# VHH binders against Probable cysteine protease atg4 (atg4), part 30

Target 1, 320 residues: Probable cysteine protease atg4 (atg4), of Schizosaccharomyces pombe (q9p373)
Amino acid sequence: MELMARFLERYLHFAPTNTEPPGTLIWFLGHSYKIEDSQWPEKFLYDSFSLITITYRSGIEGLENMTSDTGWGCMIRSTQTLLANCLRICYPEKQLKEILALFADEPSAPFSIHQFVTMGKTLCDINPGQWFGPTTSCSCVARLSDQNPDVPLHVYVARNGNAIYRDQLSKVSFPVLLLIPTRLGIDSINESYYDQLLQVFEIRSFVGITGGRPRSAHYFYARQNQYFFYLDPHCTHFAHTTTQPASEETFHSATLRRVAIQDLDPCMIFGFLIRDEEEWHSFEANQKYFADIVQIFDSEPQPVETHDDFVLDENVEDHL
Key: E = the ipSAE of ESMFold2; O = the ipSAE of OpenDDE; V2 = 0.75 times the mean of E and O plus 0.25 times the DockQ between their complexes.

## First folded at step 15 (VHH)

Design x6 (from p6 with E101Q; framework vhh_surovatamig_d1; at its last look DockQ between E and O 0.33; V2 from the best seeds 0.00; counts 0 for: pae E 5.7 > 2)
Fold by OpenDDE, look of step 15:
Structure x6 (fold): chain B 320 residues (1-320), chain A 122 residues (1-122)
Amino acid sequence: as target 1 above (320 residues)
Amino acid sequence: EVQLVESGGGLVQPGGSLRLSCAASGFTFSSYAMTWVRQAPGKGLEWVATISGSGGSTMYVDSVKGRFTISRDNAKKSLYLQMNSLRAEDTAVYYCARGYQDWFGEFLSDYRGQGTLVTVSS
């Protein structure tokens, strides 16, 4: 807790200047803060600090020939960050330590870096030490969640261009984490998506965005106008294990970081937590505000059996 | 040494008011969020209200919203809880704590006082 005071001081000292006028809203995972003055709302700072940040780790045992994920693990760590915070939202009765244990840097932890690496190899043939893309990360989370019934969370990964199918969702029990891997541009986010991207942060079920380029992935959790606040996994801490737990402080960020929308990488994973039918209806109703980012259909289109009747016209007579 | 000393508790009738005080010492008071928690007989510890270090932000449990007001005087190193429209269900030992409720609703505290008893009874 002494850390909190220090963190606040750090925020005040190192945070970017709030250049936005009074009255501007900060959207934080579907919640809003009002800015009354030119300073950052203290509650926003506290809440930002409260988020779990899973960063690079060193001294990892049992990770094949590697002892650290520094340099390659940022997408995994950012995805872990998204999942960890999602789990806290989903299960507020669970203690922080219990949640963190799921992400321990040991092979037996359900969502460990070890499990991600193994799953990445199995599902996508990614070699250990290689950077994970958004799709791979989503697939890993889904599979690892399926393998861990002790953490009741179904993970639905959007397919075929950010599509969610109602018939598939109807077959799963709540709570459901929707993960939508998407690309909103080539080098940068297409401006046509700007408004929708901003709107996503206002959705109650929103649990963050994981995105970035190789070796530069982040977890985005809040926005003010066209600025996006993110947690940075690129600080290396010592491994967290059951026998040697890392300090809880290593799982929190004391630095407020933001990036302008034009500087965002277009490769992103959107996360939405749906805990019941009511929340699903709410999500569906609000989907119209970001319909180009997330699509909802009744059922997956069946591959049109293109009867390519390739009539091999046999009549090419060999006129030699 | 960090010390938190609560005062102001007592017997009050339903609909009545009380003002609790907490005197803090042994640390930079203004640097810490402060919280009131309460424990009713036979129940666990319940978060009541939190105020940021500067006093610019306050949070309340739903059951006390509109009735309770948390405030602080950093110059006096004091925390206050104005309790209005008291109900029987507000009967509890009230504790001053250094700490805050995080965004997820978890109360994080490292120090807590000895508490002051508030009894709401007719």
Scores: ipSAE 0.425, ipTM 0.756, lowest interface PAE 0.8, mean pLDDT 90
Fold by ESMFold2, look of step 15:
Structure x6 (fold): chain B 320 residues (1-320), chain A 122 residues (1-122)
Amino acid sequence: as target 1 above (320 residues)
Amino acid sequence: EVQLVESGGGLVQPGGSLRLSCAASGFTFSSYAMTWVRQAPGKGLEWVATISGSGGSTMYVDSVKGRFTISRDNAKKSLYLQMNSLRAEDTAVYYCARGYQDWFGEFLSDYRGQGTLVTVSS
């Protein structure tokens, strides 16, 4: 993949310098890079450029009366980005082409925008072209992943907001993608969450955040102090199909983009990939560092079931 | 035609030192980052160290920091790995590779040499 080498060469010659002091760490999906001078570490740039970025597309066939998701699909595309990169971690033996085929812009692709739209209508009564919110995105990913026999991945969507239940997880096979849709404030992130949000990026199982508002959803993969690096889905390329594949360049970002914590939207989906029991124990042991974002309990509270046999619909005489 | 030829492996005692070399040809050597990877018996490939095209930036896996030094001589089109304070866990076949390993474990290219065996034992 000489494409990544070409991106790196361009970026090093024309990109702005890093503005944080030497010795500062960048946290990228639970791993760190140290800043030594005013330049970005080359490995950090390369790793950033290697992430799959799925963006708006045009010329899409079979999407009701629409041919593009420009302006309404960014949450879906950011969620596809999270899922695609997660699948690359789970199945390192698969070629990039094989992963991208799962997200082709055609009905037969298991994680296509077509499948998201259909599932959004089925599960959440979201009409095609409407904003795809975090809860809808999580539900769709979970159902679509269950239906795909070729790349098994169990998706556990947090219950009751942000809760994970041990007894429910013990019943499913690894690998498991945990998705926690949560809101960290009203208009902006409440400062009480700042430290916890920073800690999440240091967790080894962390696979990113998708979040935002209509027309402004992104995938966040790294942070440096209170700056967050993201992939931007708001560029429109021609559709990617099996018979007419899009250029590989359209699935990568050649630009390092970041935003300050004060400018983040509080609406987020946190993703954690748990591939075995040891990774679960590590995640569980570290949950205390972000306990208000993710909660873990032994079992889900069950509603008290009132079973009153004496009150069954008895339209005839009950008392003499 | 890109070619990478590793040399310098051998048997060494724990605590000893060894210097690996890689001769490169078939590309503009100074334009590419270079990487050492290793494969221990029964395990997959592990990234060890990377050096930028100019030689100005180096990175190491945590387990070798302070013990291994990656370097290059662009005039001789050669890459080196100085391995000090060797441990039994460093036993592996060491490969020279062109470019960075990406986040998912793939290289910019699949070019690597034949490897050179390093055995650390008493």
Scores: ipSAE 0.089, ipTM 0.527, lowest interface PAE 5.7, mean pLDDT 84
ESMFold2 (binder alone), look of step 15: mean pLDDT 83; pTM 0.835

## First folded at step 16 (VHH)

Design y2 (from n1 with D60A; framework vhh_7ubx_2; at its last look DockQ between E and O 0.59; V2 from the best seeds 0.00; counts 0 for: pae E 4.0 > 2, grease 25.1 > 24.2)
Fold by OpenDDE, look of step 16:
Structure y2 (fold): chain B 320 residues (1-320), chain A 121 residues (1-121)
Amino acid sequence: as target 1 above (320 residues)
Amino acid sequence: QVQLVESGGGLVQPGGSLRLSCAASGFTFSSYAMTWVRQAPGKGPEWIATISSGGSTMYADSTKGRFTISRDNAKNTLYLQMTSLKPEDTALYYCATGYEDWFGELLSDYRGPGTQVTVSS
């Protein structure tokens, strides 16, 4: 049996048992699966597996005085994961290898860890090897996207917390990735946001959440009731480069992981992909269901430079 | 080594029927979903139908009602019964392991060489 076949077999074999009653729905990036028995829908598992997971890497060259992002790169890697999956959704005609090349662990790759580190320093004065916060991560993605017109994706970052301004958005061409850095509580998510948070997963343009864990970052892509499924970047693989490509299986998760809403960290980035005017109208129409998470206004009232950089706390687990 | 071998293709008149077979080896066939896809000249691969490991089936709209996917786990064989064939069904037909992924791609390394189906008067 080939390596990938074994990988898939393992993934399917060790899938957890459904603990929720039959008839419940799993929402996967705005799509739903119906649970009919104690087993997970096979299609859901395959779809979960098919998502790109960009994890810690070792053996990285040209990354300042570092050779690995293990222990500090979780926010960057989770953000890369969101962006990579967004790009695959946006450009289904592109091969997986082409997408992964954009995130190669080499300085020349547009969305490499190197580029993130450099941009973090430039934009936010973050030293190499330090953790990124949500705002910093969004800013880096936006700037790196602007620097790479060959990857036609405009990134719009919500301002003043979680506000989208129509006049600003109207100036950009589709497709647009909306990134909404937000904090939905102090120590935990305020219960007043629970319904809205659940509703976000039902939005067609939804492309995932980055962050969401105490002192660390994951990529959340699906939910069942109050359980959220996520991809974990905290596994270290060898660097992926043009000359030494990593195995494809290192970009897929073979484990289905979930966390309860009560255990989520309130600091998160929400992503929505808008590909045309129709999708924008749909998004705007549905915004009422999560109006406290994403706000839409006509214009920005005053240039408020409040860069509240929410920095993720040091994750002791990343040092282990 | 994973091996998939398609058979049963050929020339058929419009309105005719064909039954394709896919012989599988090198893996636990019964544990995997199986898929039929086709590729016409100058076109990309098109998903036709999938059958889960449990036997649940799903079909593309283009073939729904005309094609039937089935499997025999004891024989490690996947089948595609095609009826009411049209010229538009002319393509190389492949069997593959698993589903079309979330992004609409197949795991290309897990498909057979294909069998040619030609629908012509």
Scores: ipSAE 0.630, ipTM 0.835, lowest interface PAE 0.6, mean pLDDT 90
Fold by ESMFold2, look of step 16:
Structure y2 (fold): chain B 320 residues (1-320), chain A 121 residues (1-121)
Amino acid sequence: as target 1 above (320 residues)
Amino acid sequence: QVQLVESGGGLVQPGGSLRLSCAASGFTFSSYAMTWVRQAPGKGPEWIATISSGGSTMYADSTKGRFTISRDNAKNTLYLQMTSLKPEDTALYYCATGYEDWFGELLSDYRGPGTQVTVSS
């Protein structure tokens, strides 16, 4: 209670007040809270604070010629944030420190920035210190998760833009994290996507959005009408290692931050966690409400056969 | 220092009623959400109900409609009114500060020692 009490009291002095009338719903990862008065619902604040926030770090060892990801790592950190919170849902028996150890700022940690940088170079020819695009981030997460048997989680990255193929999913075991990298406009979100974007937050399997442009990537977990709540990775703390763990406080945000839909960057990764067959069928039944964001087909069309196999260069998709 | 002390438990026949109290001290009671949790022998803790600082209430499905959580900020006291008690309600009942978090764990370690409720013929 001391930690939560300290953060909640701090929030009351600096956070914005609710601007929406009583009866308005807040949608947090598929769950709703109703506004009853001029203040934020306390349960919403507690749930928001409980989310893991992974931010920039300094004093990092073993990252080639770099000691910090400040200024270039925010897409990686926002993706780590989505993945860490997803793993908390999948493995509720594990202590917070066990989950955070998977993201330690050291080469041996399976989801460290070191592992992202190495995988980005290997898979997508991204040099260390370069900004990760949404498609590159998804590909890296999928490969890193497959390499970590200690916390099984299959990551399925949408194919051909935003397509999910049933025959491919039927071959893997649950739980499955669906990652859909997509672009909902050129410089801003096209208004034709507004309703679908709002609907995504009402889906029970929804585990958040990572998205943005260089130096501006965030993790989005809730919305109220056309306002979107997010966690901000752009604070720098000392590196977290297994032998010298960072303070737990550095993995939480006591500040409620939101942005209007008009100011959102259209580059996004949508995350959905499917833990069993019934959750898949529920997700599938709801897909019609955001059909331009996620598409589902029975099987992937095969390219016309030639003497040589053609493969897509996944790096070029980061140009979207 | 935070202190929470429960009272009001006892032996009750099925269908009976009890009111539990939780006396709080060492913090500004009116500023915090408060929660009742119970633990039956051989089982893990079970969330029962939460009341926000502003008086909004939430209930577990197992107790909805039978239990009522309330608070008196002037007396720094949390209450749980229990009616239509069943043998399955037999447990040690604790009060605690805060809510369960999104992941199903209390963020705070501050709990009282509990008061025993036994529902038996």
Scores: ipSAE 0.221, ipTM 0.631, lowest interface PAE 4.0, mean pLDDT 85
ESMFold2 (binder alone), look of step 16: mean pLDDT 80; pTM 0.802

Design y3 (from n1 with T50V; framework vhh_7ubx_2; at its last look DockQ between E and O 0.01; V2 from the best seeds 0.00; counts 0 for: pae E 14.3 > 2, placed apart)
Fold by OpenDDE, look of step 16:
Structure y3 (fold): chain B 320 residues (1-320), chain A 121 residues (1-121)
Amino acid sequence: as target 1 above (320 residues)
Amino acid sequence: QVQLVESGGGLVQPGGSLRLSCAASGFTFSSYAMTWVRQAPGKGPEWIAVISSGGSTMYDDSTKGRFTISRDNAKNTLYLQMTSLKPEDTALYYCATGYEDWFGELLSDYRGPGTQVTVSS
């Protein structure tokens, strides 16, 4: 710790004060860090720093009549962030640049902003430059994953009120990313969901939450008690392409940010990565702790035309 | 066996430049953040720069703007470009594993034997 004290000081310069008592835990994507004193755990800070953050970009070519996603792309970027970190978990042997290439700001990249925009229009009739809702974002990720078999990750999107159906899941190969678009309240998160929301971060397969902010989207990756740590996509960097790669520094954050549970927007996407049958069983066993957030059934009921009302309200992105 | 070997140190005049290298072996270099640490005589070790596995960098205020940390994962090599060197920069310089990346292998912290940098008129 002494050798890294100055590094930590730099990181902590932008961090909130840790006011929680010693002995409390920070949950980071299903892993826990113990607070030994009033300071942030070193490993927690390093791991936070190591997370991939995909933010707004400028100088984008081939994106309709737009050159930037600033002001409208926060849900997409946060979703990309979730997916990128998920892929890194799945394939730790892959180089960071390989993972980032999948999200390059060029049409050919499988999970590019271009692909999201195109898919959004195709699947949900979302015009270029409009905000994505949680359901739209999930649908796009699922379809884009299907279109790119070279990326060995299946995406399963929960339906009909956050439901996972066993018969459908049994038809897909591992690894599987479960995406659960949900709304846990009207204007704020209903307190009845607080314990379950906290518990989700303790699940080993948990790979983060997208959304969760009023009129904007962030990527939530950790919590300490009722505080949730997030990566903010609202900083604009120059486009990352094969021919003009952006600095990898632009894909990491040295700023620790948190928000209280009371200040969260109720519209969120929960992500869980299941890599094998054992992890599925573990997930299923733990589902009881967050049963109102994620439901598991054997089969999908007969088609009731349910309009997904879980569209993010007309969100004004923070012009930062 | 994990090995780190620093090189590139030497005697330089104030205002001069040096480039340090650290050759890494015995572990998945690309999965680990790396750091440069220096220790001057009579002083404790001082962190000066870190680079993540993905290339994100941070610097101590004492070296910011003058030093540049970089890495070549294909060569398993860490670099420190030093410019505008000052007598206060005189120290034994070490490369070390910074932290265990969340997505990488789990290893203990290691450092090399160090390379001496002396800045003197």
Scores: ipSAE 0.008, ipTM 0.280, lowest interface PAE 8.4, mean pLDDT 87
Fold by ESMFold2, look of step 16:
Structure y3 (fold): chain B 320 residues (1-320), chain A 121 residues (1-121)
Amino acid sequence: as target 1 above (320 residues)
Amino acid sequence: QVQLVESGGGLVQPGGSLRLSCAASGFTFSSYAMTWVRQAPGKGPEWIAVISSGGSTMYDDSTKGRFTISRDNAKNTLYLQMTSLKPEDTALYYCATGYEDWFGELLSDYRGPGTQVTVSS
């Protein structure tokens, strides 16, 4: 209780007031808390502040001509945050420092900003210091996870928009992280998606949303009615390395932050962690309640094959 | 297998109207979001509009209010109704499955060869 009490004392200066009546549920990564006494539930605050938050860093070495990702790295950092919390769920036996070491700000760390930048250049021709989009971030996570045998996790990135294909998933081993990059509107989320977005937070396999425009990406982990709680990567701490590890406190928020649904950025990556067949069946059974966000098909449609590799005009296919 | 074929383009005077069609085959059309994209000479591709499998629509600001995307799932056909056409709308118009991210990249490689729209006197 003493640690909990110290967290609560600190947050009084940095949390919004709970405006929802007793009995209202908060949905936190597929689990719920009930508002009992108009205050934030202590367990909700503790769990929120226990999430790993990876933010901008300074004093980074080996990152081309840059020593900081301040101002350009927030999509990478929010994606690292999603991945780190996902790994904590997958491997609860690992100590926090073991998970954080995977994200150290050095080339040898498998999920370092160095590895993201290198992979982004290699796969998508994104230069160091340029902003990562959601598709690039998903592709990088998938390749980096595939290359890391010490912490097995298959990352399946949705195809053809938001589609997941059963025949492709049947060929891989659990655990599987599903990443669905999508855009739910132009400047704000189209209201036709509101109910589905609320339902996503109730799904047991849900591990969060990384979303936002360049320089404004965040990690969303909970909702209460139409308020969405998030972790903010836009503060700068000194680099975390093997020889000079950063303080653990720099990897946790002490601030409860929220945004109303109408103010959410429509550009999102949805994450779902499937650890076994039972979790897959549960996800499948619930997918229909958010079918415009995530679609599941038996098999990918076959593209029209061409017999000529010399095709310079995407307007025409030989078979058509 | 998968085939998308656009039609309905042509030469139109400024202020005119056209209705583009995209005939789909080789996949379950009603289950996919569909997008119209255009490419003008000397420019990169531009996302115009998307319609979800459930019928929800989103438009780029440059065409909002002038263009209307719609679908007929019984006929496996996607439409783009264009009105108040301007010379700046001159482009190759093609349909694709899926959505565009904010970097202008389609999340799908399935697209048609396109139909030319030319707005000129």
Scores: ipSAE 0.000, ipTM 0.287, lowest interface PAE 14.3, mean pLDDT 82
ESMFold2 (binder alone), look of step 16: mean pLDDT 79; pTM 0.788

Design y4 (from v3 with A33S; framework vhh_7ubx_2; at its last look DockQ between E and O 0.02; V2 from the best seeds 0.00; counts 0 for: pae E 9.8 > 2, placed apart)
Fold by ESMFold2, look of step 16:
Structure y4 (fold): chain B 320 residues (1-320), chain A 121 residues (1-121)
Amino acid sequence: as target 1 above (320 residues)
Amino acid sequence: QVQLVESGGGLVQPGGSLRLSCAASGFTFSSYSMTWVRQAPGKGPEWIATISSGGSTMYDDSTKGRFTISRDNAKNTLYLQMTSLKPEDTALYYCARGYEDWFGEFLSDYRGPGTQVTVSS
């Protein structure tokens, strides 16, 4: 049996039962699976366990005065998880270990925690050990991706909150990862967003949500009704490096974890991967289903220059 | 630019039949998988059937044997033939366009506004 298929078979013997009625759909990154009884659909389990999960690490070298991100790195790790799974979709010909090497816990790896920490300091004045917010995470991903020619991916971070501008997107080559950092409420998600949040999981370009738990971060990849399945970065493994690669098992979760919509943190980054022009038109046409989460405009308004700052040099006559 | 427009819904007595159509435009219809989904008021979406670009079909067990999905690539049209209709089949029925990912699964990217099917005594 294939390694993942054997893993799935073992998990099914010990897995908890489904609690939702038969006929309920699970939406996984734009796919749907029907629940028929107390057992999870086999393809849903396979797809879930195949996702890369990047978690806290210990024994990290070259991270200034720290050797672990336990307790402070969960936003970085959840963002790495989103990016790693996105890159796997973009480059299916690459082996898993090639993708994982990009996220090695060493300064030379383009998407290492070292690179995130350096970019967080450079772009947002965030020191190592400080909490990494969603806007900082998006900015770091965009800059780090721009610097990495080995796996081309253009990252477009929404402007002015949640706005995407067509004239800016027309200047970039596919594939494009759209990242939309937004807040859907104060302490919890405002119920007016519930339907839009559910519908986002049905969109073909959807590659997940980072965030959504009070004062901690997760990666959300699927939903069943108002329950959201997530990958949890709050488990610590030894560092993954070129000279001492971590076991592949440390990059996968064997457990289905879910949370009710009422318990989600409203602070979220929405990810959408656009691989060609038809996917863009699909995303654009479906934007009405999540219009309060993502806004699309033709062009960004520009600040106007005031003429009070203009300096004249026209040989003014001296009448003094 | 992609458009999906459902038609053929309406009011029908239990045991009756309806044929739903979904007219597609703005894309190469024959290259995509197509799906019928229904949604009753206050409930989540319920998958009914999928037909791949190559013509392979899959059905939800609750409608298997009563509903038939088909496509006419020359007319860019998706169909759902419904028979032996029950009050439980009352819902908004819509079509969705999709594609296979590297797992071979259907990913939905567009859906139509839907057509209402109401089955009442």
Scores: ipSAE 0.006, ipTM 0.150, lowest interface PAE 9.8, mean pLDDT 82
Fold by OpenDDE, look of step 16:
Structure y4 (fold): chain B 320 residues (1-320), chain A 121 residues (1-121)
Amino acid sequence: as target 1 above (320 residues)
Amino acid sequence: QVQLVESGGGLVQPGGSLRLSCAASGFTFSSYSMTWVRQAPGKGPEWIATISSGGSTMYDDSTKGRFTISRDNAKNTLYLQMTSLKPEDTALYYCARGYEDWFGEFLSDYRGPGTQVTVSS
């Protein structure tokens, strides 16, 4: 049996038991699966497997005095994961290899760890090897996207907390990735936000959440009731380069992981992909269901200073 | 050489049933996920069902409950049992090695020439 086939088979047969009752829905990036017999839907498992997972890497060349991002790069890798999957959705005609090449572990790749580190220093004075906050990560993605017009995706970062301004958005062409850095509580998510957080997963334009774990960043892509499924970047693989490409299976997860809403860290980045005017109108119409997570205004008021109030801690694993 | 050969297609009345077969050769059949896809004239390929190497199955919602995918690894054969056929099911049906991912990319390296299914009164 081929390695890839075995990997997928393992994912399908060794997933944790579904403890939720039959009839419940799994929301997967704005799509739903129905649970029929207390087992995981096969399509849900396949789709989960098919998502790109960008993890820690070792053997990286040209990354200052470092050869690995293990221990500090989880926010960057989770952000890369969000962006990579967003690009796959936006450009289905692009092959997986082409998408992965954009995130290669080499300085010339437009969304490489190298580029993030350089941009972090430039924009936010973050030294190489330090943890990124959510605001910094969003800013880096936006700037790196601007520097690479060959990847036609505009990135709009919410300002002044979680606000989108229509006059600013009207100046950019579609497709647009909306990134909303937000804090939905102090130590945990305030219960007043629970319904809105659940609703976000039902939005068609939803492309995932980065962060969400105490002192650690993951990529959240699905939910069932109050359980959230995530991809974990904290596994180290060998560097992926144009000359030495990593195996494709290193970009996929065969482990289904979830966490309860009560155990989520309140610091998160929400991503929404808007591909045309119709999708924008749909997003705007649905914004009322998560109005405390994303706010929409006509124009930006006087500038307000925002601060990143958390530091991520690496090596936190969730064994649920 | 990898080969996939579909059979079992034909003309059937609405409400009728057909069983398609796909004979596989030239590779370790039991090691691969297999998929049925159909294509109607003027339309793109449409995913129907996939069965994993281990026998796990998944279906498109449009055909779920009416179609059943199965495999016999000992015979290197893939099957599609179709019931309650409708005119809309008229298409060329292909057997393919692989599956469709979340992004709509059909990850297949080989498919057969197809077998024609026509549902008409």
Scores: ipSAE 0.364, ipTM 0.751, lowest interface PAE 0.9, mean pLDDT 89
ESMFold2 (binder alone), look of step 16: mean pLDDT 82; pTM 0.812

